# VH-VL binders against Argininosuccinate lyase 2 (argH2): the designs that were tried, part 13

Target 1, 199 residues: Argininosuccinate lyase 2 (argH2), of Mesorhizobium japonicum (q981v0r135to333)
Amino acid sequence: ATELQRHSIPIPETWLATSIRDVENILAHGTLPVVVKPVSGSGSSGVRLCDSAAAAIAGFNSAKSVLQDQVDLPSPDILIQQYVEGKEYSAEIIAYDGKLHCLGILAKHKGPPPCFVEVGHDFPAPLLEPSLQELASFASGAVSALGLEFGPAHVEFVITESGPVIIEVNPRLAGGMIPVMLSHALGTSILDMVIRLYA
Short names: E, the ipSAE of ESMFold2; O, the ipSAE of OpenDDE; V2, 0.75 times the mean of E and O plus 0.25 times the DockQ between their complexes.

## First folded at step 5 (VH-VL; framework fv_benmelstobart)

Design b3 (from B4a with heavy chain S28T S30G V34M D58Y G99K R102Y, light chain D92Y N93R; at its last look DockQ between E and O 0.82; V2 from the best seeds 0.74)
Fold by ESMFold2, look of step 5:
Structure b3 (fold): chain C 199 residues (1-199), chain A 118 residues (1-118), chain B 107 residues (1-107)
Amino acid sequence: as target 1 above (199 residues)
Amino acid sequence: QITLKESGPTLVKPTQTLTLTCTVSGFTLGSYGMHWIRQPPGKALEWLGVIWSGGSTYYNAAFMSRLTITKDNSKNQVVLTMNNMDPVDTATYYCARKKWLYGYFDYWGQGTLVTVSS
Amino acid sequence: DIQMTQSPSSLSASVGDRVTITCKASQDISNYVAWYQQKPGKAPKLLIYDASNLETGVPDRFSGSGYGTDFTFTISSLQPEDIATYFCQQYYRLPYTFGQGTKLEIK
């Protein structure tokens, strides 16, 4: 987050909460609405849009339950993030030999608020080629700013009325069916490409 | 307040290299690509190329052999370099910002007239 | 490259008249067309996008229509401040291309 801001890449305000006390403190200084989500979940599990302090506390407890199902941590970390409205996309990027390769841009389909359950992905995103170039360049810029030198990156971002915002950059392959969809569309195994990076 | 401003020479001689700078404010070059568009006197606008927010470029094939677009995000500057100028390149040169996901330009610089003559 | 052929090249009309300008694309470009107004010595100003959508702050006497290859721009009741050159632009594919322009004058 801090490194992206040094490179002037827009990100939503994001906080780490480990207790309900943290949630209350964040909301005293933050701007509602916020998204409450587990620090390490799959898909949209435990993700919740919250437009009040009470909703944020409930969201924290729900996200905490998701993390505790995966790990036995005494106080698992929960992310509280400024809500950003707009069209959501993801980019699958491979960093290799000082180069960034965008394998594809996907349009994300999410269920209605407040939970944003992921319901599907479109590959390629239903956009004209110049827009795909634009999105790929933005996502690659974010990965470059973080200094990822080698390996896969999954970038999530939103295009708002006032411009693009990075939601998340993960140094890993995307979850769900995305690697399978890309492998079919590109005619090459995405996992094989990642393995070859380590050769 | 979003502003774009072109700066550089207004007169160049044939065969010289033109260098124009677009200085922006009110937004970041890490978020938006910048386009260069020119208009010869009394003629249609001609799209020259773009540098996207992540640094990749795409040039109009008619100009790509002599055109380079670069940027410095920390200075809020995008630079157009065009080699081997000819009198037919006399035009008003604009930098412009495109609406995200669309292909139309909602913000333009004031433009700078560049005359190429001996 | 996609050619945008605009007609007429110039037009004179009286205040209050309905003005129509056409633009034809050399191939099907769906509705990916914008229309601009350019006054002398100034940069173009966006009026219409996606062939028919009015940009915020643009008076509703301006309108657009069309799909595929044939596009129309209309001023329903010409005002003195509408003296300008008007351009279409396609954004279906790079390079982006523009019509030759229509210079509009008041009689």
Scores: ipSAE 0.591, ipTM 0.845, lowest interface PAE 1.5, mean pLDDT 82
Fold by OpenDDE, look of step 5:
Structure b3 (fold): chain C 199 residues (1-199), chain A 118 residues (1-118), chain B 107 residues (1-107)
Amino acid sequence: as target 1 above (199 residues)
Amino acid sequence: QITLKESGPTLVKPTQTLTLTCTVSGFTLGSYGMHWIRQPPGKALEWLGVIWSGGSTYYNAAFMSRLTITKDNSKNQVVLTMNNMDPVDTATYYCARKKWLYGYFDYWGQGTLVTVSS
Amino acid sequence: DIQMTQSPSSLSASVGDRVTITCKASQDISNYVAWYQQKPGKAPKLLIYDASNLETGVPDRFSGSGYGTDFTFTISSLQPEDIATYFCQQYYRLPYTFGQGTKLEIK
């Protein structure tokens, strides 16, 4: 997150919490509403919009529980982010040979708050070609800023009225059926593509 | 307050290289595509190229061989470099911000007149 | 490239007159058209976007219409301060292209 800011890439204010006390301290300065989510994970699991301290604590415990099912850590890091309102998109990027290649842009469809359950994706995002270039560049810039020069990256961002905001960058392929969707649409196995990078 | 300002030489000799700098303020450069557009005196606007927020570029094919656009987000600057200038390249050069996800330009620099003459 | 054929190239009208400028695209570009006003020695100013949406702060005497290939820009009642050159622009596809411009003068 800090690295993205250094490169003047918009991100929501982001904090890490490992305890309820941390959550309380973070919220002491009136940062509501916030999104609480696991530091790592797939999809919208453990993601909650919180508009009160009580909700944030509940969100923290939920995210912690989800993360502990995945990692063997007694006190895993939980992400707390300023809520960003807008349409969410994602990009799949492959980095190799000193270049970043955007495989495509997805439009994310989410359910209502507070959980924002993902209900579907459009690929490619139904946008004009110049807009797809714009989004691809923005996402690639974030990956580059983080020094991810090799391998796949999944970038999530929200388009606000004042511009795009990066909300997550994962040094891996998107989870779920997204790689399958892309593979079908592109006529090639994205997984095989990634595997070949490491061969 | 959003501002864009072009700076650089206003006189260039034929075959020389033009370098213009667009300095922006009031917004995050890393969020917007910045475009260069020129206008010969008394003529229509001509789109030259764009540098997107992430740094990738797209150039008008008519200028691709001569044109380079770069930027430094930390300095809030976009730089246009055009090689092998000719008197026909005499024009007012504008940098402009493109509205996010749209293709129109909501903010323009004041423009700088560049004259190519021996 | 998409060509934007703008007409007329010049226009003279009286204060209070209705002024109409047209722009024809070489292909279907939906509603992805903007109109700009450029006064002498100044940068273009955005007036209309998406063919018919008025930019914030722009007087409502300005309007735009059209979809597909034929677009129209209208000033319902021409004012002295409207002396300028007007341009249409398409943003359906790169490279972005502009009309030739219409120089508007007051009689």
Scores: ipSAE 0.833, ipTM 0.931, lowest interface PAE 0.5, mean pLDDT 94
ESMFold2 (binder alone), look of step 5: mean pLDDT 92; pTM 0.925

Design b4 (from B4a with heavy chain S28T L29F S30G V34M D58Y R102S, light chain D92Y N93R; at its last look DockQ between E and O 0.94; V2 from the best seeds 0.00; counts 0 for: pae E 2.04 > 2)
Fold by ESMFold2, look of step 5:
Structure b4 (fold): chain C 199 residues (1-199), chain A 118 residues (1-118), chain B 107 residues (1-107)
Amino acid sequence: as target 1 above (199 residues)
Amino acid sequence: QITLKESGPTLVKPTQTLTLTCTVSGFTFGSYGMHWIRQPPGKALEWLGVIWSGGSTYYNAAFMSRLTITKDNSKNQVVLTMNNMDPVDTATYYCARKGWLSGYFDYWGQGTLVTVSS
Amino acid sequence: DIQMTQSPSSLSASVGDRVTITCKASQDISNYVAWYQQKPGKAPKLLIYDASNLETGVPDRFSGSGYGTDFTFTISSLQPEDIATYFCQQYYRLPYTFGQGTKLEIK
């Protein structure tokens, strides 16, 4: 988050919480509403929009349950993030040999608040080609700023009235059906591409 | 207040390289693409190219052999470099910004007239 | 490249007249058209975007319409301060392209 800010890349204000007291302290100084989510996860698992302290505590416990189902997490960390309203997109990027390749921009469909259950994706996003170039450059810039030089990256971001905001950058393939959808649309296996990178 | 200002030479000899700088303020420079557009005297505007927020570029094919757009986020500057200038390249050169996912320009520099003659 | 053909090239009208300018695209560009006003020695000023949406701060005597290939720009009641060149721009595809302009004069 801090590294992205040093490169003037917009991110929502984000905090790390390990206890209910951390949640309460963050909300004393933060702007509601917030999104409470586990530090890692797939789809919308454990993600919750919270417009009150009580909702945020419930969201923390839910996200903690998601993380505790993973091995090697003795005390799961939970992210509390400023809610950013707007249309959500993702970019699938492969970094290789000093080059960043954007495989595609997807538009995300989510269910209603507070849980934001992912209900589908569009590939390519229903945008004009100049807009796809614009988003791809933004996402690639974020990956480059984090210094990811090799392997896949999944970038999630929101387009707001005042511009794009990075939600997260994950140095892995997207979860769910996104790799299958991209493989079908591109006519080649995305998993085969990743395997070749690590060969 | 958002401002864009073009600066550079106003007179260039044929075959020389033109370098123009656009200095901006009033917005988060690193978050927006920056465009260069020119207008020959009495003629239509010509879009030259863009440098997107992440540093990638796209140039109008008519100019791409001679054209380079770069930027310096620390100085809030976008630089146009155009090689092998010819008298037909005499024009007012503008830098411009648009909103995200739009294609129309709501912020323009004042423009700088570049004359190419010997 | 998408060509934007604008007509007329010049137009003379009286204060209070209704003025109409057209722009034709060489292919279907949906509603991705903007209209600009440019006064001599000045940068263009955006008036209309998405073919028919009025930019904030622009007087409501300006309007636009059209979809596909044929687009119309209208000044409902011409005012003395409207003396300028007006032109369209497509933003459906790169490179962005502009009409050659219509010089508007007051009789």
Scores: ipSAE 0.523, ipTM 0.815, lowest interface PAE 2.0, mean pLDDT 81
Fold by OpenDDE, look of step 5:
Structure b4 (fold): chain C 199 residues (1-199), chain A 118 residues (1-118), chain B 107 residues (1-107)
Amino acid sequence: as target 1 above (199 residues)
Amino acid sequence: QITLKESGPTLVKPTQTLTLTCTVSGFTFGSYGMHWIRQPPGKALEWLGVIWSGGSTYYNAAFMSRLTITKDNSKNQVVLTMNNMDPVDTATYYCARKGWLSGYFDYWGQGTLVTVSS
Amino acid sequence: DIQMTQSPSSLSASVGDRVTITCKASQDISNYVAWYQQKPGKAPKLLIYDASNLETGVPDRFSGSGYGTDFTFTISSLQPEDIATYFCQQYYRLPYTFGQGTKLEIK
C-alpha cells in the first residue's frame, strides 16, 4: 500500500514474501514482532503475530496454505507487516457519483495473540459522534488515496497511542455477517445497495 | 516542535470574503482534524468548524451558509473562507489541532485579529 | 447545541487562595470537558482534559472534577502567574461549545 504512504496516511511497514528466503531477508532488515498474513483474506484467517524468525516462517507457511486453498498459485504473495498495537476498527464505505459514503464504523473484538481470532463486532462502534465522524473521514481518505472511486470498500485500522494506522483496505464489502449486521442496523440491504451500483 | 500559524488579511470590508490560511509543522498534518475557532474581543470562544483528516468537513450551523474549510496536505495548510463578512464577525481567528479520538485542542495558533470595517 | 454555563464571570482572589470555577452543561456530557487558560493576547492553553486529567507540564495546583452536568475547576493555591481568563469546553457533541469564561485577578 505504498500509495497510502504517498498521501501521508499512516501504515505499518509492509513487505511481500513469496519464499522462506524472502522472509529471512525481510527480517534481516526489519524489526520484530511482525504480523504475517495472506495478501487477501477474511476473518483474520492465516494471520499470525510473530516474535521470532521461526515463528515468522511458520506464519508464512500457514498463510501460504490458506491462500493455496483459494488461488491456484504455487508461490502466492504473503504480506508481512510491522505489528501495530491498539484497538482495531473497521469502516464500510461505498464510492459512487464521485463521493465516498461511510456506512458506519465497527469496533472489532479479537482474541489473544498470536492469531487474534475475530470474536465479534460492535456496530456502531461505541464512540462519540464526533469520533465516528473522524474515523469515517480517515477511512474515506484512505479509500480515496487508493483511487477507489466506485464500489464498496472495507477499511481496517488500529488506533494507537500516536494515532490511527491503516491495516488493510479491501475493494469489497466486509466478509462474514458484517454486511448482514449493517443491513439490519441501517434498515436496508447493503448487498442490494451494492448490486444496484453495478446495474 | 509543533507550530500553527494563521495568516491572511487583518482588515476586511463588509460583504467581502475572508480567507485565512493556517500553516502547520511538527506533526503529521494529514492525520489530524484541523479546527477553526474565533473569539470576539473580550468575549467567549466560538467553534466554527472542522476539516477531518480525510477531508470531510463539519460546520457550526450558525456559519454553514458562509463558511468553507479546505486543506492541502502537501503544503500542510488548512484554509478558512467566510463570505459576506460583517462587523459582528470581528474577532481573533484561531486554527487548532484536536487530538485523535479526543475533543479538546492541545495545540493552537497564535491567532490573527480580523477587523471588519468600512 | 449544548450550553456550558460558566460561573463566576469574574473573580478576584489573593495569592495562596483556593480558587474554584464551575461549569454546568445543559445536558449529561459524562466527563467530556476541558479547561483552558488564556492570558491576554495569547491563545488558550489546555490545562485539564476529560474533566480531571492534568495536561502534561501543567502544575499540580490545577485540578478538575465532575461528571454529568456539573464540573469544577480548582486552583489550590493561587499564584501571580495564574492571572488569566479561564474557559471550559464540552466535546460530547458537535458543535463544540465553550463557557463564557472567568476572568481571574489577584487582589
Scores: ipSAE 0.845, ipTM 0.936, lowest interface PAE 0.5, mean pLDDT 94
ESMFold2 (binder alone), look of step 5: mean pLDDT 91; pTM 0.922

Design b5 (from B4a with heavy chain S28T L29F S30G V34M G99T R102S, light chain Y32W D92Y N93R; at its last look DockQ between E and O 0.85; V2 from the best seeds 0.00; counts 0 for: pae E 3.4 > 2)
Fold by ESMFold2, look of step 5:
Structure b5 (fold): chain C 199 residues (1-199), chain A 118 residues (1-118), chain B 107 residues (1-107)
Amino acid sequence: as target 1 above (199 residues)
Amino acid sequence: QITLKESGPTLVKPTQTLTLTCTVSGFTFGSYGMHWIRQPPGKALEWLGVIWSGGSTDYNAAFMSRLTITKDNSKNQVVLTMNNMDPVDTATYYCARKTWLSGYFDYWGQGTLVTVSS
Amino acid sequence: DIQMTQSPSSLSASVGDRVTITCKASQDISNWVAWYQQKPGKAPKLLIYDASNLETGVPDRFSGSGYGTDFTFTISSLQPEDIATYFCQQYYRLPYTFGQGTKLEIK
């Protein structure tokens, strides 16, 4: 988060909570609504939009349960993030030979709040080509600011009325069927591309 | 308050290189592409190119052989460099910002008239 | 490149008149058109976006319509302060292109 802010890249205000007291302290000074989610997870597992302190405490306990089921951790961490409203997109980027290549921009479809279950994706996102280029440059800039020089990156972001906001940058291929959808749409196996990078 | 300000020479001789700087304030410079647009006297506006937020560029093919756009995020500046100026390049040069996911320009600099003459 | 052909090139009208300016694209660009006002020696000012949406702070005597290739800009009742050059812009594809402008004069 700090590295992105030093490069003037918009991110939502985010806090780390390890206990219910941390949640209470954050909400005493933070602006609702917030998203409560585990530091790791797939899809929308343990993710919850919270518009009250009671909802945030319940979301913290739910997210903590998801982390505890995976590995015995002494104090698993939960993210509390200011909710940003807008259309969600993702970018699939490959870093190679000092250059960043955006393979595509996808639009995300989510179910209703508070859990936001992902229900589908569109590739390519239904945007004009200059807008796709603008988003690709934004996502690539975020990856570059984090210092990823080699390999795949999956970038999630939201377009708000005042511009894009980065939600996550993951140094991996997207999950689910996204690599398969891209491979069919582009006529080239995305997984094979990544394997060649590491060969 | 969002402000875009062009600066640079107002008179350039034929064959010389033009360098214009656009200094920006009032918004997150690193999150927006910056565009250069010119208007020859009495003629239509011409889009020259853009440097996107991540640093990549797109140029109008009519100018790309002579045109370079760079930026310095620490100074909130975007720089237009145009080689081999000709009297037909006499125009008012604007920097501009567009809205996200669209292409209309909501903020323009005041413009600077550049005259190319002996 | 997408050509934007604007007509008329100049227009003279009286205060209170209805003024209409047209812009034709060389291909289907859906509604990706903006209209600008430019006063002498000044930068363009956005009036209308997405063919028909009025920018914040712009008087409602200004309007736009159109879809596909044919676009219309209208001033319902001309005011003295509306003396300017007006032009359209497409933003469907790069390079962005502009109409050649319509100089609007009173009388």
Scores: ipSAE 0.375, ipTM 0.737, lowest interface PAE 3.4, mean pLDDT 80
Fold by OpenDDE, look of step 5:
Structure b5 (fold): chain C 199 residues (1-199), chain A 118 residues (1-118), chain B 107 residues (1-107)
Amino acid sequence: as target 1 above (199 residues)
Amino acid sequence: QITLKESGPTLVKPTQTLTLTCTVSGFTFGSYGMHWIRQPPGKALEWLGVIWSGGSTDYNAAFMSRLTITKDNSKNQVVLTMNNMDPVDTATYYCARKTWLSGYFDYWGQGTLVTVSS
Amino acid sequence: DIQMTQSPSSLSASVGDRVTITCKASQDISNWVAWYQQKPGKAPKLLIYDASNLETGVPDRFSGSGYGTDFTFTISSLQPEDIATYFCQQYYRLPYTFGQGTKLEIK
């Protein structure tokens, strides 16, 4: 996150919490509303919009529970981010041979707050071609800024009235059925493509 | 307050390389694509190229062979380099910000007149 | 490339007159058209975007319409300060292209 800021790539203010005390300390600075989510973002599980301290603490406990099912850590890191309002998109990037290749832009469909459950995706995102190029460039720039020069990356961002904001970058393919959808649309196995990179 | 300002030589000799710098302020530089547009005296506007927020570029095919656009996010600067200048390249050169998810330009630099002459 | 054919090249009208400028695209570009005003020695100023949306701060005597290939820019009541050259632009796809411009003068 800090690295993105150094490259003038917009991100929401982000904090890490390992305890309820941390959450309280973070919120003492008047940051509401915030999004609380597990450090390993996958399918919006454990993600909650919180507009009160009580909600943030509840969100923290929920996210912690989700992570504890995945990792053997008693006090995993929980992400707290300033809420960013706008439509959410994602990009699948593959980096190899010193180049970044965007496989495409997805439009994310989310349910209402506070959980914003993902209900679907459009691929390609229904935007003008130059806009898709612009988003591809933006997402690729974020991946590059983080030094992810090899392998797949899943970039999530929100488009606000003031422009796009990176909310998450994962050094892996998107979860769920997204790789399957992309493979079908592109007429090639994205998973096999990635596997071949490491062969 | 959003501002864009072009800077560089106003006189270039034929066959020489033009280098212009656009310095911006008042907005998040990394969130927008920066475009270069020129206008010969008394003529229409001509789109030259763009450097997108992520750093990738697209150029007008008419100039691709001799045009390069780069940027430095840390300095809020975008740079246009055009090789092998000719008197026909005499024009006012503008940098402009393109609105997100659209293609119109809401903010322009004041422009800098570049004359190519021996 | 998409061509934007703008007409007329020049226009002279009286204060209070209705002024109309047209721009024809070489192909269907939906509503992805902007109109700019450029005064002598100044950069273009955005007036209309998406064919018919008035930019913030622009007087409502300016308007735009059209969809597909034919677009119209209108000044409902010409004012002395409107002396300028006006340009249309398409942004349906790269490269972005502009009309030839219309030089507007007051009689």
Scores: ipSAE 0.627, ipTM 0.844, lowest interface PAE 0.8, mean pLDDT 94
ESMFold2 (binder alone), look of step 5: mean pLDDT 91; pTM 0.929

Design b6 (from B4a with heavy chain S28T S30G H35G G99K R102Y; at its last look DockQ between E and O 0.29; V2 from the best seeds 0.00; counts 0 for: loop humanness VH .294 < .308, pae E 11.9 > 2)
Fold by ESMFold2, look of step 5:
Structure b6 (fold): chain C 199 residues (1-199), chain A 118 residues (1-118), chain B 107 residues (1-107)
Amino acid sequence: as target 1 above (199 residues)
Amino acid sequence: QITLKESGPTLVKPTQTLTLTCTVSGFTLGSYGVGWIRQPPGKALEWLGVIWSGGSTDYNAAFMSRLTITKDNSKNQVVLTMNNMDPVDTATYYCARKKWLYGYFDYWGQGTLVTVSS
Amino acid sequence: DIQMTQSPSSLSASVGDRVTITCKASQDISNYVAWYQQKPGKAPKLLIYDASNLETGVPDRFSGSGYGTDFTFTISSLQPEDIATYFCQQYDNLPYTFGQGTKLEIK
């Protein structure tokens, strides 16, 4: 998050919470609604939109329960993140041969609030090709700012009224059926399917 | 604070090349496209072209043989070059920020009047 | 190229009046229409996008509607500061094209 801020890449306000007191303190200085989610976990497990302090505390306890069900807890317990409204997209990027290649832009479909269960993805996103190139450039800029040199990156972002906002950058392939969808739709290996992004 | 400002000559002779510079502030050229639009005196606005955030360009076919748009992200500048100016090209020239993912323009420069005459 | 035809070309109205301006596209452009205000000697200002959505900071006396080929722009209660030329723009296809403008004057 800090490195993205140094590169002037928009990110919603995000906090780490390890206790209910942390949640209360964050809400005293933050703006509702917020998204409460575990630091790690699959899909939308434990993710909740919270529009009150009581909901945020309940969401914290639920997300903490999800983390406690996992044998390996690699990070601090719970993220609290400012909710940003807008259409959600993801970008699948691979660093190869010294370049960042966007394999595709997907439009995300989520279930209703408060839990936002992912229900599907569209590939390619239903946008004009120059618009897809703009999203790819934005996502690649975030990956470049984080210094990814080789391997896959999964970037999640939201398009708001004031522009794009990065939600998450993961140095891995996307979960779920996304890698299968991309391989099937493109008919070739990830390394052979290159969309060159210019710096 | 988002601003765009056009600069360059206000008088050009026929057949000469016009070069206008758009200097932007409050946003990055790596994140937003910039378009050029002109308005002849008393006439409708005409879209000339756009340079996308990634550096690719699209030009109005009516002008594409004479028109080049380039940018320098480090200088926050977008440059319009238009060859073989004619008196009918007399207009106010605007640069404008292209809204993300859409073809409308949310911030415009103040414009610069370019007169083409002897 | 998609032609955008505005009417009327000029309009004179009193403070407090409701005014409407229309824009007709030569083909279906869905809702990909923006409306701009250009005050005398000033740069254009975006008012409405996607035919009906108000840009941030624009007073709610401005509104727009339409889908397909026929679009309207309305000022519900004309104010003295609304003296300007108003024009529509389509952004469904390249080249982007503008209406010829409607000059609004106060009586």
Scores: ipSAE 0.000, ipTM 0.493, lowest interface PAE 11.9, mean pLDDT 76
Fold by OpenDDE, look of step 5:
Structure b6 (fold): chain C 199 residues (1-199), chain A 118 residues (1-118), chain B 107 residues (1-107)
Amino acid sequence: as target 1 above (199 residues)
Amino acid sequence: QITLKESGPTLVKPTQTLTLTCTVSGFTLGSYGVGWIRQPPGKALEWLGVIWSGGSTDYNAAFMSRLTITKDNSKNQVVLTMNNMDPVDTATYYCARKKWLYGYFDYWGQGTLVTVSS
Amino acid sequence: DIQMTQSPSSLSASVGDRVTITCKASQDISNYVAWYQQKPGKAPKLLIYDASNLETGVPDRFSGSGYGTDFTFTISSLQPEDIATYFCQQYDNLPYTFGQGTKLEIK
């Protein structure tokens, strides 16, 4: 997150919490609403919009529970982010040979708050070609800023009234059926493509 | 307040390279593309190229071989470099902010007149 | 490349007159058209975007319409401060292209 800010890439204010006391301290300095989510989560699992301290604490405990099912840590880090209002998109990026290649932009369909359950994706996102290029460039810039020069990256961002905001960058392929969707659309196996990078 | 300002030489000799700098304020280059547009005296506007928010570039094919656009987000600067200048390249050069997800320009620099002459 | 054919190249009108400028695209570009005002010695100023949306702070005597290939820019009641050259621009696809411009003078 700090690295993205250094490169003047917009992100929401982000904090890490390992205890309820941390959550309380964070909220003492932050502004509601916030999004609470596990650091290593995929999709909307464990993600919750919180508009009160009580909700944030509940969200923290929920995220912690989800994460402890995946990792063997007694006090895993939980992410707390300033909520960003807008439509959410994602980009799949592959970095190799000193270049970043965007495989495409997806439009994310989410359920209502507070959990924002993902209900589907559109690929490609229904935007003009130049707009897709702009988003691809934006996402690639974020990946580059983080020094991810090799391998796949999944970038999540929200388009606000004042512009796009990065909310998450994962040094891996997107989960679920997104790689399958991309593979069908592009006429090539994205998974095999990634595997070949490491061969 | 959003502002853009072009700076650089106003006189260039034929075959020399033009370097212009666009300094922006009031917005973040990481979030917005910046385009370069020129206008010969008494003539129409001509799009030269754009540098997108992420740093990738697209150029007018007419200038691709001799035009380069770069930027430094931390310095709020976009740089245009055009090689092998000719008197026909005499024009006012503008940098302008491209509206996010659209291709029109909502804020423009005042422009700088560049004259190519021996 | 998409060509934007703007007409007329110049026109003169009286204060209070209705002024109309047209721009024709070489292909269907939906509503992806912007209009700019450029006063002498100044940079272009955005007036209209998406063919018919008025930019913030622009007087409502300015308007735009059109969809597909034919676009119209209108000043409902010409004012002395409207002396300028006006340009249309398409942003349906790269490269972005402008009309030839219309020089507007007041009689």
Scores: ipSAE 0.026, ipTM 0.663, lowest interface PAE 4.5, mean pLDDT 92
ESMFold2 (binder alone), look of step 5: mean pLDDT 92; pTM 0.921

